# VH-VL binders against Isomaltosyltransferase (ctsY): the designs that were tried, part 3

Target 1, 124 residues: Isomaltosyltransferase (ctsY), of Sporosarcina globispora (Bacillus globisporus) (q8rqv0r968to1091)
Amino acid sequence: VEYEAEFGVQSGVSTNTNHAGYTGTGFVDGFETLGDNVAFDVSVKAAGTYTMKVRYSSGAGNGSRAIYVNNTKVTDLALPQTTSWDTWGTATFSVSLSTGLNTVKVSYDGTSSLGINFDNIAIV

## First folded at step 1 (VH-VL)

Design f2 (from f1 with heavy chain Y100R G102Y S103D G104S Y106G; framework fv_firastotug)
Fold by ESMFold2-Fast, scan of step 1:
Structure f2 (fold): chain C 124 residues (1-124), chain A 121 residues (1-121), chain B 108 residues (1-108)
Amino acid sequence: as target 1 above (124 residues)
Amino acid sequence: EVQLVESGGGLVQPGGSLRLSCAASGYSISSGYYWSWIRQAPGKGLEWLARIYHSGSTYYSTSLKSRLTISRDNSKNTLYLQLNSLRAEDTAVYYCARDRYYDSSGYFDYWGQGTLVTVSS
Amino acid sequence: DIQLTQSPSSLSASVGDRVTITCRASQSVSSSYLAWYQQKPGKAPKLLIYGASSRATGIPSRFSGSGSGTDFTLTISSLQPEDFATYYCQQYGSSPLTFGQGTKVEIK
């Protein structure tokens, strides 16, 4: 299931369409201030380990973002440089989710690096 | 109207360090935009060096990252560029400029007058 | 890195002439993120065009930009005395930012 970044709960970020290749109606950029984030409400029928995929572009170098689940930081996800801002990559990691409603947040923390453009997450 | 005035240039020996300043007026640098340093060697083209966002995030040219530090003082509305381990090839006019953003790249809509740095023995 | 090559490197023209400057990129420039600047001797560059074809605020209509991919053009439709200067293209579609070598427009 894919969750478009532009339909998440946004804090300190903005939706844009000025680069080609995004899914949905746009992508999210403006991750430049500590605490900037996009949050998603993710419901699952069974607790367990899921694969989370983050679709992004990073034309300026190797970036990273902090991932939170239910207000607990689970990882600093590396977002390696893509060829250009119009070239989208996918970063993948394993995440544990509780039965029912989970809050998943992609955040620009003090441990995060570089501006990146964020397209969507997929939970599988 | 945005005005940017660079200072701190001059003659420096190879291996030395230098701190350049860029005083902004007509606009608060803490209010937005990226702010960049760009240089131009005599008779040559333009080279982007570094940028800083109003939040404090910094970005550098990969080839010069180890020798440059961009910073700012919001209370003085001033940008800085620290140059270390200077070489003859660093001889250039150094400009500060306002960088239009929403990714790590940008175009520059306001420029300072430039300050000349000469690195010579 | 994307290398930008301008043609010609210099030209001589008269007031009223149509002047065309070309900027060729070694790789496709994403989103047509290409800007043009004017620089007069001893002065800082001045933004003319961004996004390949958008004129900056206060820039006269005689300046126009076009192009996409690897080939971009700046046109001055009727050269004025104040237009004698060096012109630079710059791409911002990928990191690092790069500039062309410049084109000098001189009095004939």
Scores: ipSAE 0.012, ipTM 0.541, lowest interface PAE 8.8, mean pLDDT 84

Design f3 (from f1 with heavy chain D99G Y100P G102S S105W; framework fv_firastotug)
Fold by ESMFold2-Fast, scan of step 1:
Structure f3 (fold): chain C 124 residues (1-124), chain A 121 residues (1-121), chain B 108 residues (1-108)
Amino acid sequence: as target 1 above (124 residues)
Amino acid sequence: EVQLVESGGGLVQPGGSLRLSCAASGYSISSGYYWSWIRQAPGKGLEWLARIYHSGSTYYSTSLKSRLTISRDNSKNTLYLQLNSLRAEDTAVYYCARGPYSSGWYYFDYWGQGTLVTVSS
Amino acid sequence: DIQLTQSPSSLSASVGDRVTITCRASQSVSSSYLAWYQQKPGKAPKLLIYGASSRATGIPSRFSGSGSGTDFTLTISSLQPEDFATYYCQQYGSSPLTFGQGTKVEIK
């Protein structure tokens, strides 16, 4: 299941369309202040381990974002530099989800470079 | 087919409070849209009041935030608006409206018929 | 807050006329996030245009929108009897959401 970043609940970030190659109607940037985030309501029928994929671009350097599930930090996900801001990469990791509704949050928690562009997440 | 039916309007005295309901049918309020309250004073334009997202996150007009509460009951498929400390300038038709599932898309593609609130002594 | 000013406030027109309504923003509207609504007396508003130029489902082709930045336009190319109404613009590029004051299109 794919969740576009521009469809999430945005706190302190912005939706933009000024770089090519995004899915949906845009992407999210503007992660500038500690705690800026995009949150998603993710529902699963069975509790278990899922693969979470994050589609992003990072033309200025190596970035990272903190991932929270149900208000608990589960990882600092590395987002390696992509060839340009118009080149999108995918970072993957394993995440544990509870049966039913989960809140998944992609958050700026530290010294990650400004201007990382966030396109979507996918839960597989 | 989406149908929105507002209720709870009528004559209210200054200083009182109101609780409006918006019953949705044909679509679940918990699936994929932002839901808002918008009002219109007699003969005047439209004013956005509040919205609520699937996650329960709420957003308010800055000037009215201290007097407004937007909420929902997913099991009843119903939206609510509570407005306290009513003033004459709160007299308006109150609409509930559906917005697209996107933080950037705060336009309204389906509206209820509205409920008239008159604040008068 | 972004303030939206519509011009004219009212106009009189005949069936078959081309009608142009403008909406001017006090600041640039991000991503051309601008919508237009039609409202008839005693009725709720109806979405016509979103994203400055995209027609909503079921809206006749005589309605078109254009513009970017601070200047936006709604055009009705050949006015029909059912088009006599008040028209509102709304921006959603910045919080709080704001509406124009409305333009009333009346029978001449």
Scores: ipSAE 0.000, ipTM 0.504, lowest interface PAE 15.0, mean pLDDT 82

Design f4 (from f1 with heavy chain D99E Y100G G102S S103Y S105R; framework fv_firastotug)
Fold by ESMFold2-Fast, scan of step 1:
Parts: structure tokens; C-alpha cells; sequence
Structure f4 (fold): chain C 124 residues (1-124), chain A 121 residues (1-121), chain B 108 residues (1-108)
């Protein structure tokens, strides 16, 4: 299941369309102030381990974002440089989710690298 | 190598406006990084004014945001700073700079030579 | 805003001296989010150190940075004639970006 970043709950970030190749209606950028984030409501039928995929572009260097699940930080996800801002990559990691509603947050915090555009997440 | 050249400085009247340009070469300003304006009053330290992300998102110092506009023209590979309601205290050398990348944060890796703005009658 | 205070504001030194400049922050700054710049009269600032301790390309090994949290230090192990300048610290962990007031290193 894919969740478009522009349809998430945005704090301190903005939706843009000025680079090609995004899914949905746009992508999110403007992660600059500590705590800037996009939050998603993710519902699963069974508690367990899922694969989370983050679709992003990073034309200026290697990036990273902090991932929170239910307000607990679970990882700092590396987002390696892509060929250009119009070239989108995918970073994957394993995440544990509770049965029912989970809040998944992609955040710019004290351990995060600048310089990425965020397109979507997928839970598999 | 990135080169930045500021222009548009000179003598300006109190209460007026200024528009500074920063012509970039060696790198496309729309292809990445944050780009900033920083000023330095005579005999004083450095003050960050505004930055623009390669996507167009803008950020301003809290004390000056009502008087500042940062913008760009991708076709000219040029950054701009508009400052309104000029005061004598706006007299400074104005620099444009690129924010580099390290450990998830930006620092200023390339600076222009600066342009002097004098606000006086 | 995070305020940065440098000490001393100025110092006099001779060629060959060890020079230490301190930068103190009003709030905690990650050690990877502080830079040091050198500025000579009539010139733009030049990046020396980023990430508190990483030397920028082409910067001589006599320049070193250290520190974390609220206390950071720039050290010049053996001062050379070209090192007489004003030095600034800068944090880039929070917006707005802020600079210290500067430390002037003058010839004795």
C-alpha cells in the first residue's frame, strides 16, 4: 500500500511539482527546521514485521530521514544520492507495526541529512 | 568550480528598496543545494538573511522577514534579494553563498566576493 | 535562535604560537552541525572546518576543530603569517543559521 507524501499530515514542509517523475499529484520538500515532518495513518490487520519503502530524490548528495512509528524513533534511514532531482530512488527497511492504526512519521531531526525530496511510502 | 558574483549594491536612500543579484556559474542553481544571502555591517560580524532551496522554498531570518524577499531566475542562473524600507543599519557588504553538505546538515562552501550597500541621504 | 559567543573577542599572537578560539552556544548543537570560517580584510569568509572537526579541502593540517553540545574549539597549532585574520563559528543545526561575533587574531 502506497501513501503519497503530499496527502500526509505536513508540518513545516511544503508540496511542490517543480521536478519530473513524482507519483500522485506532487512531492514534499522544505525539510529545514528540526521537527519538520510528514505523518501517515497506516492501518494493518495483523501485528508484525513489514517492509517500508521510501521513494525520494536526492540530487545534491546523500540524505537521510528519521522514521518514527507511534511516536517512537525506529531508524535513521539513509537516502543515497540519486542521479538528479528528476531521478527517483527507493530506500527500504523492516518496520514493526501494531495491529490496527499506526502513525508513521518521516521527520527531519537532529540526526537527519538535508537535501531530499520525498514522494511516497509503501508498506508491504 | 562554483563561482558567485553579486551586483546591485551602491548608495541607496533611507526608506527605499534594493534588489541585489547573484549570478552563479559552474553549477545550476535549480539542480540542488540551498542558496543563501548573508550580510556584514562595517566592522561587525556576519548575519544570515535568507535561503532558497533548489525547489524554490524560501526561509528568512525572523527579525527581517517582513522586509526581505529571496527569489531566483533559473533561466539566468541568478539569485535575487529584495530588501524594502531601507534603514541606515542595513549598510553592509552583502554576500551570496551556497550551502554545502556534511553529516546531514549544510555549511557555506562557496561565497561570492560581496557587494557593498550604503544607505545614506 | 541559538546564540553563539566566541572567546576571546581578540587576541595578539606571534608566528609559531598555538592559538585557541572557543565558541559557546546558548542551546545544545550537534557536534556535526558547527563550522568555522576565516575572513581577511576586504575578502569573503573562507570555510575552514565543518561538522565541528572535519577540515575543508585544501585547509592546512595546523587547523583543527573539536567539541560537542554547547562548547566548541578551533585550534591553530603553529600560527603562520597568513593566519592573521578574523575567525567565525556558525551553527547549521537549526534555522535561523547563526554566527558567533568573531575573534580577531592580530600580530603581536
Amino acid sequence: as target 1 above (124 residues)
Amino acid sequence: EVQLVESGGGLVQPGGSLRLSCAASGYSISSGYYWSWIRQAPGKGLEWLARIYHSGSTYYSTSLKSRLTISRDNSKNTLYLQLNSLRAEDTAVYYCAREGYSYGRYYFDYWGQGTLVTVSS
Amino acid sequence: DIQLTQSPSSLSASVGDRVTITCRASQSVSSSYLAWYQQKPGKAPKLLIYGASSRATGIPSRFSGSGSGTDFTLTISSLQPEDFATYYCQQYGSSPLTFGQGTKVEIK
Scores: ipSAE 0.000, ipTM 0.553, lowest interface PAE 11.2, mean pLDDT 83

Design f5 (framework fv_firastotug)
Fold by ESMFold2-Fast, scan of step 1:
Structure f5 (fold): chain C 124 residues (1-124), chain A 122 residues (1-122), chain B 108 residues (1-108)
Amino acid sequence: as target 1 above (124 residues)
Amino acid sequence: EVQLVESGGGLVQPGGSLRLSCAASGYSISSGYYWSWIRQAPGKGLEWLARIYHSGSTYYSTSLKSRLTISRDNSKNTLYLQLNSLRAEDTAVYYCARDLYYDFWSGYFDYWGQGTLVTVSS
Amino acid sequence: DIQLTQSPSSLSASVGDRVTITCRASQSVSSSYLAWYQQKPGKAPKLLIYGASSRATGIPSRFSGSGSGTDFTLTISSLQPEDFATYYCQQYGSSPLTFGQGTKVEIK
């Protein structure tokens, strides 16, 4: 299931359309201050390990973002440089989710690096 | 649609400080765009100084970081630049500009103020 | 820091001439994030081109930009009296933001 970043709960970030290739109605950028984030309500029928995919572009270099699940940090996800800001990549990792509603947050943390444009997440 | 008006320039003595203002109209400075200060010494090219984002995050030219403070007042829709420890080399026209955001360090400038002249001399 | 070098530093031209200004970067400019500005004496710069080749709103079609990597060009296909000005390139592919030294287009 895909969750568009522009439909998530945004804090300190903004929706933009100034780069081609995004899904939905835009993408999210402006991750620059500690605590800036996009949060998603993710519901699953069974507790277990899922694959989370983050679609992003990073034209300036190798970035990273902190991923939180239910207010607990799960990982610092590497977001390797893409060819340009108009070229979107996918970063993938395994995440444990509880049965029912989970809060998944993509955050600019003290361990995060570089600006990135964030398009969506997918839970598989 | 966007208009920017700088003020606060004039003659300043070496070692002094200046505070420049940039009053914006037609667009909110608390929007998702960056806002920058750029200067131009007489007969020279353009030099980027500092930017501020709607969140309040600030970015500075490395060579001037210790002497510059960019700030804003959202209620007045006004940007400010404070420059300390002035030197003759700081003599320039100072512009504020809307900095179209692509990521937190990239941008081009689509609206510029008229500029305000700062002369540092005794 | 990416250094931008414009050539020529100045040129003399007549109304109706085709004018070409080159901007060379010391390192590759990511995503062709390069803009061109026009500045007339006593005035603020005016955005002409962004993203190397996109004309800003209201800019006449005689202005065009091209290039990628380290080599970029601004072309004025048929110079008009109001085009006598100084032109600057600016990269925004990396921090700090940097400008070229300018090219002055003077009347012959």
Scores: ipSAE 0.000, ipTM 0.527, lowest interface PAE 13.3, mean pLDDT 82

Design f6 (framework fv_firastotug)
Fold by ESMFold2-Fast, scan of step 1:
Structure f6 (fold): chain C 124 residues (1-124), chain A 122 residues (1-122), chain B 108 residues (1-108)
Amino acid sequence: as target 1 above (124 residues)
Amino acid sequence: EVQLVESGGGLVQPGGSLRLSCAASGYSISSGYYWSWIRQAPGKGLEWLARIYHSGSTYYSTSLKSRLTISRDNSKNTLYLQLNSLRAEDTAVYYCARDKYYGSWSGYFDYWGQGTLVTVSS
Amino acid sequence: DIQLTQSPSSLSASVGDRVTITCRASQSVSSSYLAWYQQKPGKAPKLLIYGASSRATGIPSRFSGSGSGTDFTLTISSLQPEDFATYYCQQYGSSPLTFGQGTKVEIK
């Protein structure tokens, strides 16, 4: 299932519509200050490894964002440059989820690079 | 220190509507935290109703979602709760609270207003 | 929904007494996702403990919390006159947020 970024729990970021090609009602940008993030509550019936993907645009270069699951950092997700800010790409990662409620967070941390626009996240 | 002051309670007839206000001071509601409304019926326990994130995203109790609207005015640093289609069982003290979160629906409340009484009676 | 049941529903105690209040959940709650509040008549609840055992800012050391899973406890090691109140537990590990029914601590 697909979770729109603008409907996640936002900290220090903003919802915008000034670039074409997003899903839902907009996308999230403004990842500028360490700790800025968007969080999603994801419930699964069985613990296990799940594949997730992020839909994003990165017109200025190769970016990255830190992924947290249940307040523990899982990875620094590479977000390679897209053709323009109006061109959207996807980045896929694997994550271990616990039975029941999990919080998945896309964060701008000290290991993150460049600005990106975040459109949605989905379980594949 | 964060202070929250509720207003707008009073007597309302069944089927009516009411708008509650929560004036915040000591912290800008647009700069952090969730901000929640919680109610307590006379002699009963506490019930969470709705919250708004500092970015503007809103979340509601599923049983009450159709009758509640949470909103804010950043220029006045004030939160609002609109109550529609009121019933006798909506009689309660309504509290505004700052909500420290851990994910979209989780949270504990570190600052509370004094509450405002809403009485739904004919 | 996770239901929280507090025991006892009420108790009578004297200044200086050790008071223990238990909160039992219908389903497992992470020990980090349980809070305790104090409420006096006509007043809003006041946060005492969050994350099962972390004392909130300005809360006296006589208040302590413990527990995990389905069983949680609030302890007041030496009851003071200002501690006569109703106490509520609250879980925030699952939607919706839910509260216990309350425990009234009355003067003996």
Scores: ipSAE 0.000, ipTM 0.507, lowest interface PAE 15.5, mean pLDDT 83

Design f7 (from f1 with heavy chain Y100H S103R G104S S105Y Y106E; framework fv_firastotug)
Fold by ESMFold2-Fast, scan of step 1:
Structure f7 (fold): chain C 124 residues (1-124), chain A 121 residues (1-121), chain B 108 residues (1-108)
Amino acid sequence: as target 1 above (124 residues)
Amino acid sequence: EVQLVESGGGLVQPGGSLRLSCAASGYSISSGYYWSWIRQAPGKGLEWLARIYHSGSTYYSTSLKSRLTISRDNSKNTLYLQLNSLRAEDTAVYYCARDHYGRSYEYFDYWGQGTLVTVSS
Amino acid sequence: DIQLTQSPSSLSASVGDRVTITCRASQSVSSSYLAWYQQKPGKAPKLLIYGASSRATGIPSRFSGSGSGTDFTLTISSLQPEDFATYYCQQYGSSPLTFGQGTKVEIK
């Protein structure tokens, strides 16, 4: 299931459309302040390990974002440079989710680097 | 070796608009970094106004957002600041600066010399 | 907005003195996002310290920074004639980016 960043709960970030190739109605940028984030309500039928995919662009260099699940930090996800801001990549990792509602947060915290454009997450 | 040179200052009338330019050399503004405008009123401290990411995304001081536009022309390697509805309080030296966004840290590493804007009738 | 308050607002010092300037933030700032600048009359600010404690290229070793959370300090261990200037702290951990009001270091 795909969750568009622009439909998540946004804190300190903004929705933009000034680069081509996004899904939905836009993408999220403006990760400038410690704690800036996009949060999603993710519901699953069974507890277990899922693949989380993050669709992003990073035209200026290698970036990273902190991923939180149910308010606990799971990883610092590397977001390697894409060829341009109009070129979107996908970063993947394994995430453990509880049965029912989970909160998934993509955050700019003290370990995060570089500005990136964030398009969506997918849970598989 | 990055050099920034501001222009477009001078005496301007209240209620008007101004457009400042910042010509960059030694680095392509489209290749990286944020690029900011900062001002300083006579005898006062520094006030950040706006930044533009090398990709084109723009960010503004909340109090001035409605009156400011930051932009760039990549072919001329030049940054611009447009300020509308000028008031006496806009009298200041205006600086452009390269905003280093490295690994989870940011700072202004290169500054232009500044251009003085005086808003007076 | 994060407000930065510098102390003192001004001080008088002699060559060879140890000078300490404090910057207090209205809310917590990661040390990674705190910088110090020097500004001489009629000139643009010059970066001295970034990441609270990292000295910028070409900056003399007498300049040092420290601190975390809400309290940060710039120290000049032995003041030189060229160090008479105004010093500003800046945070870049929260938008809008903000500067302290400045500390003027004047000759005695």
Scores: ipSAE 0.005, ipTM 0.520, lowest interface PAE 10.3, mean pLDDT 84

Design f8 (framework fv_firastotug)
Fold by ESMFold2-Fast, scan of step 1:
Structure f8 (fold): chain C 124 residues (1-124), chain A 122 residues (1-122), chain B 108 residues (1-108)
Amino acid sequence: as target 1 above (124 residues)
Amino acid sequence: EVQLVESGGGLVQPGGSLRLSCAASGYSISSGYYWSWIRQAPGKGLEWLARIYHSGSTYYSTSLKSRLTISRDNSKNTLYLQLNSLRAEDTAVYYCARTYYDILTGYSFDYWGQGTLVTVSS
Amino acid sequence: DIQLTQSPSSLSASVGDRVTITCRASQSVSSSYLAWYQQKPGKAPKLLIYGASSRATGIPSRFSGSGSGTDFTLTISSLQPEDFATYYCQQYGSSPLTFGQGTKVEIK
């Protein structure tokens, strides 16, 4: 299941459309202050391990974002440089989710680096 | 090969506004970097004011955010800075600078314009 | 905001001396994203070091940078007359971008 960043709950970030290749109606940028984030309500029928995919572009260098599940940090996800701001990449990792509603946040943490454009997450 | 030329400085009255331009040549402002405005009051240190990302996102100094607007025109390869409600303390040389890109080390300011002097006095 | 404090604020040294300038950050600088600039009177700053320790193109080997976390150092191993200038550290690991207050190096 795919969750568009522009439909997440945005804190300190903003929606933009000035680069090509995004899904949905736009993408999110403006991760500049520690704690800036996009939060998603993710509901699953069974507790377990899922694959989370993060679609992003990073035309200026290697970045990273902190991933939180239910207010607990689960990883610092590396977001390697893409060819340009109009070229989108996907970073993947395994995540543990509880039965029912989970809050998943993609956050600019104290260990996070670089501006990136954030398009969506997918849970599979 | 990159050259940055600031313009729009000069003598301005307190309470007025300024609009500065930074014309870039030898490099496109739309190519994988971000660009900043930095100022320096006479005899003082450097103060970062604002940056604009390739994506168009803008970030501002906390103390000046309400008075600053950074923008660009890609077709003219030019950056702009608008500063409103000018005060004597805004007297400074204003620089535009390109952020240097290195995949392993990130960003620094590798090219600076010559600067344009803004004097705010009555 | 990350505050950068340079020490000393000024120094006087002779040609051939080893000069060290320290930059201390109020918080850890992510990824060692710290640069050093040289500024001569009436001129724009010039990039010397980026990523704490990498020399910019064309910068003489007598300039070197080191450090990580909150403590960074710029060293000039054998001071030359053209090195009279003010030196600034700058972090780019977190917004807003911030500069140190500067260190003035005078050749006596």
Scores: ipSAE 0.000, ipTM 0.549, lowest interface PAE 13.2, mean pLDDT 83

Design f9 (from f1 with heavy chain Y100S Y101R G102W S103E G104L S105P; framework fv_firastotug)
Fold by ESMFold2-Fast, scan of step 1:
Structure f9 (fold): chain C 124 residues (1-124), chain A 121 residues (1-121), chain B 108 residues (1-108)
Amino acid sequence: as target 1 above (124 residues)
Amino acid sequence: EVQLVESGGGLVQPGGSLRLSCAASGYSISSGYYWSWIRQAPGKGLEWLARIYHSGSTYYSTSLKSRLTISRDNSKNTLYLQLNSLRAEDTAVYYCARDSRWELPYYFDYWGQGTLVTVSS
Amino acid sequence: DIQLTQSPSSLSASVGDRVTITCRASQSVSSSYLAWYQQKPGKAPKLLIYGASSRATGIPSRFSGSGSGTDFTLTISSLQPEDFATYYCQQYGSSPLTFGQGTKVEIK
C-alpha cells in the first residue's frame, strides 16, 4: 500500500509542487531542523516482515533519513543522490510491523544528512 | 568569502506590500545551502521568517505563511522576500542569512547588514 | 514550539569580569543544537558558538559555551570593552527555529 507524504502528519516540514514527477498532489520537503518528520498510520492484518519503499529525490548529494516504527528507531536509510531534483529514486528495506495500527515516521534526526524531497512510502 | 547585501526597505503604508532583495556574492546561492530571512523589530529580539533550499524548496513561519513568499533568481544570485498586507508590527530590520552548509542542524553563519522597513501611515 | 528564556535580561560588569548568561528551553533541545550570537548596536548578529560548545571561526577563546537538554550557558571569561553587546541564544533542534529574548551586557 502506498502512503503519500503530503497526506501524512507533518512536523516542521512542508508540502511543495515545484519539481516534476511526484505522485499524488505533491511531495514533502523542508527537513531542516532536528525532529522534522512525516508520520503515517499503517495498518496491517498480520504481524510480520514487510518491504518498505521510500520514494525520494536528492539532487545535491547522498542523503539519509531515520525511520521509526512505533517510536523505536529501525534504521538510518541511505538515500543516494538522484540525477536531479526532478528525478525520483526508491530506497528499500525490511521492516517488522505489529498486527493492526503501526506508526511509521520518516525523520530528520542527529544521524540524518542533506536535504531531500520525500514523495511517498509503500508497504508491500 | 560570503557577502550578503539587503535592499528594498523604506517607508510603506499599512495594507501595502514589500519586496526585499538580498544580493549574494562570493558563491552561488544554488550550491547546497539554505538561505533565510530573519527580522528584528526596534528594541526587540530576532524572529525567523522563511527559508529556501538550493533546490527551491521553501519553509515559512506558521504565523506569517499566508503573507510571505520567499524566492530566488539563480542567474542574479539574489534572494527575495515578499510580504503582503503590511501592518505596523511588521516594522523591523530585515536580514538575510546563510544557514550552515557543513552541519546537519542549521544555524546562521553569515548575515547581511539588514534593511529597515517602517510601516506607517 | 520550544521557548528559550535567557537570564539575566541585562547585566552590568567591569572589564576583566567573568560573565555568565543562561538560556533555558521549555523542552529538551535535541543533540545540543543551540547557538549563541553577539549583536552590537546598529549591527547584524554575529555567530559565536554553535552545537552548544563549538566556537565559530575567529571567535576569541574567552567565549565558551556549555550545557545540554534544557540548560545552556555562555561564558565570557574576561570581559573586554568590545564585548558590550546583546547576546542571543537560538535552538535548531526542533522546528520552528526559535531565539531567546536577549541579554544586554553593559560595561560599567
Scores: ipSAE 0.000, ipTM 0.502, lowest interface PAE 13.9, mean pLDDT 81

Design m1 (framework fv_murlentamab)
Fold by ESMFold2-Fast, scan of step 1:
Structure m1 (fold): chain C 124 residues (1-124), chain A 122 residues (1-122), chain B 106 residues (1-106)
Amino acid sequence: as target 1 above (124 residues)
Amino acid sequence: QVRLVQSGAEVKKPGASVKVSCKASGYTFTGYYIHWVRQAPGQRLEWMGWINPNSGGTKYSQKFQGRVTITRDTSASTAYMELSSLRSEDTAVYYCARDYYDSSGYEYFDYWGQGTLVTVSS
Amino acid sequence: DIQMTQSPSTLSASVGDRVTITCRASSSVSYIAWYQQKPGKAPKLLTYDASSLESGVPSRFSGSGSGTEFTLTISSLQPDDFATYYCQQYNSYPYTFGGGTKVEIK
């Protein structure tokens, strides 16, 4: 199931459309200050391990973002450079989700690097 | 039984604020979003925003951005919607509604509160 | 915003009639719900995800459609079905509703 970043709960970031190839109505950029984030509400019927995919572009170099699930940090996700801001890549990792409502955050914190454009997450 | 019970009718003057409550029972309050939807007499339903009671995160319709604030009290299993700078056009029945994420990850409103009539008049 | 256009605005029908209500989205959507509202009452969910019937809703109600064209059908209208019906898209924010179709006694 895909969750578009522009429909998430945004803190300190903004929605933009100035680069081609995004899904939905846009993408999120402006990760500049510690704590800037996009939060998603993800509901599952069964608790368990899911694959989370993050679709992004990084034209300036190798970036990274902190991933939180229910306010607990899961990982610092590497977001390797894509060939341009108009070229979108996918980073994947495993997440544990509780039955019902989970909050998933993609955050710029003290361990994060560089600016990236964030398109969506997918839970599989 | 799942139940959403809203506060009673309010009469306000233009420029005032109103705060409507929605008390949930019969389910785990933090497991479901609460949305707010209004309906002016004889008009369509209009989505205002939602709150995730687990995180406190909110999303607002751009039309109401800056005037609406949605909050919750997890110990009381109650959500609140406050609308400021009231105009006569804000006269409406205000509903809270519980959402359920379907298998696609999107939301629809499976249970609704009874509604709260807010009248804005001079 | 995605605009939801519902037709007809008012429909006069008799018990036993087949009733079809239409809803058109200004952009392609996949996620549509239909609600029934009686005077002085909150809306009640009938169908979701275009065609899934909510538990406890009579089988005479059905939803169909895709893209920009959606319908709610009542196969054999009952006295309890005289109400106003609304479609809603939940594909993108802000969530938007149709203008409503009032099904009234002929």
Scores: ipSAE 0.000, ipTM 0.526, lowest interface PAE 17.5, mean pLDDT 84

